# Designs tried in a protein design chat: VHH binders against F-box protein At4g00755. Part 44

Target 1, 377 residues: F-box protein At4g00755, of Arabidopsis thaliana (Mouse-ear cress) (q8lg03)
Amino acid sequence: MDFVNNLDTDTSLSILSCLDDPSDIVRASAVSRSWRQFVVKYSLSKNLCLKLFHQLSNVDHIIETSNDRNGESSEAGSSSLMDTRLLEKEHRAFALLARGCMSSPIESCIADAIRASSTDNYPVESILNTLEKRDRIGRTPSYWSSTGQHKTTVPESLLYKLIGDLCLITEVSIHPFQAYFQRGHPIYSSHYVRFRLGHEKDNSPHYNNSQDKKGEPGKSSIESNYVWTYTSQEFSMAQENRLQSFQLPEPVLCIGGYLLVEFLGRVQTQEMDGQYYICVSHVKVEGRSLAKSFRVENVDDNGKFGLKVLSYNDPKKMEEMDAEAGQDMDAEAGQSQLRNLEQLLNLLHRHPLDVVDYVWPDESDDEYAESEDEAEP
Below, E stands for the ipSAE of ESMFold2; O stands for the ipSAE of OpenDDE; V2 stands for 0.75 times the mean of E and O plus 0.25 times the DockQ between their complexes.

## First folded at step 24 (VHH; framework vhh_7mjh_2)

Design Fd (from L6 with N101G I108S; at its last look DockQ between E and O 0.49; V2 from the best seeds 0.00; counts 0 for: pae E 3.0 > 2)
Fold by OpenDDE, look of step 24:
Structure Fd (fold): chain B 377 residues (1-377), chain A 119 residues (1-119)
Amino acid sequence: as target 1 above (377 residues)
Amino acid sequence: EVQLVESGGGLVQPGGSLRLSCAASGFTVSDYWMSWVRQAPGKGLEWIGRIYSGGSTRYNPSLKSLVTISRDNSKNTLYLQMNSLRAEDTATYYCARELWGDDEAFDSWGQGTTVTVSS
């Protein structure tokens, strides 16, 4: 039923605005020329994307790479034609963005660890250790440690760079570190964790100077150089030696590609000094990257930015084309070696490197056999 | 097609230095985590270190003093600098691309380059 042609504009808009899946808008735009024109004219792709991801309200303009300009003859057309071209460009970009947000594979979104608010024994206990899934590398513990604090209320934070300027973040996972080499095997967790997503400020001096400016102890210098466009709720973290997953209430589109993990409320003291520490063995960030399709440019002080479209190609097709382009050569010899390497990797995964599990001797449950002294009468 | 090609292996005397190269094609090295791994004769794979897409590096603590990982983005090439080589460093050295997935750590490997440390 071609309701776009048979109904009034308001009714048609009302109907199409009930679509909550951006892919449905894209599909609607593919139904007919009239439907496409309607979708483009009323910016339905953009409007839905903005409804789903309010951070996109800061898109100031869309930038397309010159290669996709093949169809725009430079004719100085009427203001109306320019408006139509702009709406078409907008539709293409937001349709691509919508597709990316829905179809890009869920993957780890961390590109790098940038900075910790504090580090006890740098570089041994640096934030970089949190990028390692294991709490050990060989015989060496792998974890980040904060400095010690007397007050439980002193927060800590870990700053990460994401793999793209646009990432749809769905979940953050944190593994509190258990100090198995300390008496009592304390777990240095926090009571709560909170997440912030955002971008770097343009005027932030590039931290070329690694000089630990001993800034004033109170305001984490990290907050001054970044704009946080999203702040999560506080999640309760268990004092457990496991990877704990914190699902965001909704997928959050990070613009600028930075994540701050905040640790709130210290839980565990170190026996030696009586101070509270936070230690983390691993941080994982899961979501969908749009890095293959989009770049953020010219973020101003108001958070307005240019959305650059890198390619309209389906990232999956690019991966598939990259995968298919690999299949035509000497598949037999490479598959045998890859199978051997996969087997070796599987062997490496199956053979835990002899982490000499210091089998701490199972403290045998001394079953205190309560000798029921039968009180003889 | 994603390809990794290691080079620079050979015979080196104890105490010597060697720089291995890993030329990547079909992808941009700076967009991925990249690792060096080695396998000594009759031994399992040993992870040497990694460079993150952001440029930071992490090393196996057992090898940290002896190795440096770097990359040249203009050449799309990964490097492993090794110093003060010992007989125990005799191995085939592989570069690998890491996946950002839970289950698959590495998706692409080179063919390896062999380093022999002998007097």
Scores: ipSAE 0.593, ipTM 0.844, lowest interface PAE 1.0, mean pLDDT 84
Fold by ESMFold2, look of step 24:
Structure Fd (fold): chain B 377 residues (1-377), chain A 119 residues (1-119)
Amino acid sequence: as target 1 above (377 residues)
Amino acid sequence: EVQLVESGGGLVQPGGSLRLSCAASGFTVSDYWMSWVRQAPGKGLEWIGRIYSGGSTRYNPSLKSLVTISRDNSKNTLYLQMNSLRAEDTATYYCARELWGDDEAFDSWGQGTTVTVSS
């Protein structure tokens, strides 16, 4: 427990520098003032974070929301005292970051769908449909479709906004769409997928920015408006109607809150026009959001940014407080919430036609029978 | 304490309009995907639509032309605008918070507000 106090400095540094778990550094700094001062003096929390997430080398400065009036006479202070205060500020920020990487819950990190590189039958078959887990709602298919192409080498991409400026991404999952209403029930996957993480450029409007039409899909808008600080390997995608999960080789810290999913290599033609399409019914991104603790500020032309700390509350304690708040309802309100949840869960396990009561039985039954080849069941 | 409180229900003439509110407390509404769901008397649940964290909306195709979902982040409140109301729109209307990354769709519900469309 007090091993730092009982060992020489070089031995203590050797032991503490072997810690690869962010939470162990945070625990060591909380044990005693001498342990904390040791961790602060040698920047152990910052160094661990930099080893784990090289994008953090672009942090230019730490911004705190608290009023730091204790340092108001800092112009008169000594340079060694200012150095100590800078190390303390960095320690607080990177210790919180390290704790967040361990204790923030794994969650879906997509806030919204922004743009596809192309969209067939726009806006009906748009990227927004990929946020729905199901491939249909009632009789209506739910999927994104590219436009058709005669060449298999023309790629496609889907752009998403994440739930915060700072997300630790672990896994991207993609469900290719199987056209259950087409003969042969083709699956419109791609050969490979690739992921990019990054941020939006600081875009100053120019008078002649008439080439890009706001609110419509286009490849030039994606290429010109975003900076990608991480690009994954190409992952092989199967031509299979299932959610396919692509775990990143190591967790990736996304600075700036944007994900690009690239689809490489078309595999399936549509019988009607002989063109290749890529169609996706669902995209999911999992990771740990640090949005309650941090914000990214002022990304400059060199990629440097300010790391703003919003709250030093323990991420685990914040999530526990949210869970306890949901459980501190009175007995009557809590019973009502439980009954509603049970009803919803039962409904979700039923056939989709049972869920959509306002679908006319004659039309729905007839359409399902005719949309399938009954001559060869 | 997570709470969702619907309001704005009542009696409306056919062809009329009504705006429902859902006041949220204990969480920030823009951090989650939020939905409206309704249940007519003696019928099952019907999903109306969703608003995503970034503000995009998606609707049940059978209701798309009749409803609009919006929110006011400064009031932490979700809205459902309904137009051209018909007798079949008589139902109890609920707002719900979606559970991230789970096969289960919702983890929190309001108690509902009743809308009756009658001459």
Scores: ipSAE 0.388, ipTM 0.744, lowest interface PAE 3.0, mean pLDDT 75
ESMFold2 (binder alone), look of step 24: mean pLDDT 84; pTM 0.837

Design Fe (from L6 with K64Q; at its last look DockQ between E and O 0.45; V2 from the best seeds 0.00; counts 0 for: pae E 2.1 > 2)
Fold by ESMFold2, look of step 24:
Structure Fe (fold): chain B 377 residues (1-377), chain A 119 residues (1-119)
Amino acid sequence: as target 1 above (377 residues)
Amino acid sequence: EVQLVESGGGLVQPGGSLRLSCAASGFTVSDYWMSWVRQAPGKGLEWIGRIYSGGSTRYNPSLQSLVTISRDNSKNTLYLQMNSLRAEDTATYYCARELWNDDEAFDIWGQGTTVTVSS
């Protein structure tokens, strides 16, 4: 017998309400049928999720992906049976969400780059370059650049799409670009960076996944097309050529799947024109994606939406299934004996520079300055 | 059941065009970053380009004017269009799925399809 069976309801509810961690409520519901029934009856999983992530108050209903129920949302069944069925449906969905928020692996969460507030030398220096770890591909620099400004107070921003409608974001990392080809090798960071998470306004059909120039930067305001439900503090950026990581004070559940990175306070001028620029070589976002388990549907004008459950499988188990399937591919195809380990490692780490340099026919050490032909004597 | 299968390779004359296909099964191709990679005989691997989950594309700068990557989500299939082919483009062409964790670039590869450019 567990303590829920041996105590009155008020005492059991008081004890269980002290479980503030979603994982502990999920564990409690697995202890016995009595504990599970209690967690379901009093909506403990749903209520804790609502306390932790206020955006979930906008969940209007739960949608299950299968045809297990024959499609009629309201049946003429008993009110008590309908209430029980609804409570179990909500428990399953919010318990799955709680597991995902605690047990999904931390991974990169950027699906795509959308637009920048400005782009110098378009398309060469566009936001898409920030998705690459390295600051060059072969001999070609890889970075985003703002346009120049005479005022230090003009901000810049980068807009990204996340890997799903529900992501629990923990950390954003930014690598400022050092212009190794300019005198003094300047670094074009900003004084501060700030992050916003949110969703597209009204799911406009005019959203395009085009280059920055096609989006008419500055004319199509980011504020006018997006709703930001979270805004971080301002983080100080160092003027240093390294990946700089900014951990959010608390994990943030992003509904709708958009991230805005804002750069505040320009630091470095370009000598040629005396204007201030901001340049970034890499942006990385880490968190726990719930995209395999959930989708957000039918966001209305009040911000209410349906939470669609795609699979009730444990997010950790689904990750293990994907890894096992990857290992179970046809061994005769793609045989690793055909390639040397150095080439495979370069590709697995996304080192296009190494691949390009390895096969680029025009590279030569003979092209460097101060060859023997220019010797002092 | 997770698998990538390339097709559409063969013999092409210099200056010609060719479209390669990569059919995915066991996962949704639009949920991942997907790449094309090639290996010429006796050479190392060369990254061609990537299509991101949202449909944006990025290419190896040395190949950018020669290739186009596209995707048909209804067929769960990735494509590589190659134009103005030269003998140097003779290679085995692979599609690959990228893992979301930046520490591990690719977790699934196809069998490859061979393209030979000769007169």
Scores: ipSAE 0.506, ipTM 0.801, lowest interface PAE 2.1, mean pLDDT 75
Fold by OpenDDE, look of step 24:
Structure Fe (fold): chain B 377 residues (1-377), chain A 119 residues (1-119)
Amino acid sequence: as target 1 above (377 residues)
Amino acid sequence: EVQLVESGGGLVQPGGSLRLSCAASGFTVSDYWMSWVRQAPGKGLEWIGRIYSGGSTRYNPSLQSLVTISRDNSKNTLYLQMNSLRAEDTATYYCARELWNDDEAFDIWGQGTTVTVSS
């Protein structure tokens, strides 16, 4: 039933605005020319994306690479034609964005570790260790450690760069570190964790003479250089030596590609100095990257930015084309050795090299059999 | 075609230095985590270190003082600088692209380049 042509505009808009899946809007735009024109004219793709991801309200303009301009004849068309072209550009970009948010593979979204709020023994206990899945590299412990604090209320933070300027984040996982080399094997967790997503401040020297507002002494220098567009609730973290997953209440579109992990409330003291530490062996961030399709440009002080479309190609097809382009060589013999090496490496990754468990000798529970001396009567 | 090609291996004297190269094609090395791995004759694979997409590096603690990993983005090439080489460093050296999934650590490997440290 072609309701777009048979119903009034308001009714049609009301119906199409009930679509909550961006793919349905794309499908609607493919039904007919009239449907496409309607979807484009009323910016339905954009509106849905804005409804799903409010951070996209800061999109100031869309930038397309010149190669995708195949259809823009340079004719100085009427203002109306320019408006139509702009709406079409918006539709293409937001349709791609919506598709990417829905269909991009779920993957690890950490590109790099940037900074810790503190580090006890740098570089040995660096934030970089949190990028290791294991709490050991060979025989060496792999973890980040904060500096010690007497107060449990002193927070810590870890700053990460994400793999793209646009990433849809769904889950963050944290593995508190258990110091197996310390007496009692303490786990240096926090009571709570919180996540922030955002972008770096444009350090363009705006000569604005605004006076050195003496930043409040307690905001870590890390917070001053970033704008956080999302802040999660506080999640309770267990004092357990396991990877703990914290699912965000909803998928969050990170614009600018930075994640801050905040640790709130220190739990464990070190026996030697009586100070509270936070130690983390691993941090994982899961979500969907749009890095192959989009780049963020010119983020202003108000958080407005240009959305650059890198390619309208399906990222999966690009991966498939890259995978297919690898199959045509006579590499059966070399692939067997490489597969064997890959399998061996995967085996080595699956089989921890026998770190000789220092079997600390089980202190045999000397069951002191309390010989109940039966006092004979 | 996605490919890694190692080069720069050869014979070196004990105490010598060597720089290995890993040229990538079909992908941009700066977009991925890249590792160096070696295999000595009759031994298992040993991870040397990695460079993250952001440019930070992490090394095997046993090799940290002896190796430096870098990349040239303009050449799409990964490097392994090795110093103070010992006989025990004799191995085939591989560069590999790391995966971000839980199931596989590496998806692309080079063919390797052999380093022999001998007096």
Scores: ipSAE 0.422, ipTM 0.781, lowest interface PAE 1.7, mean pLDDT 83
ESMFold2 (binder alone), look of step 24: mean pLDDT 85; pTM 0.858

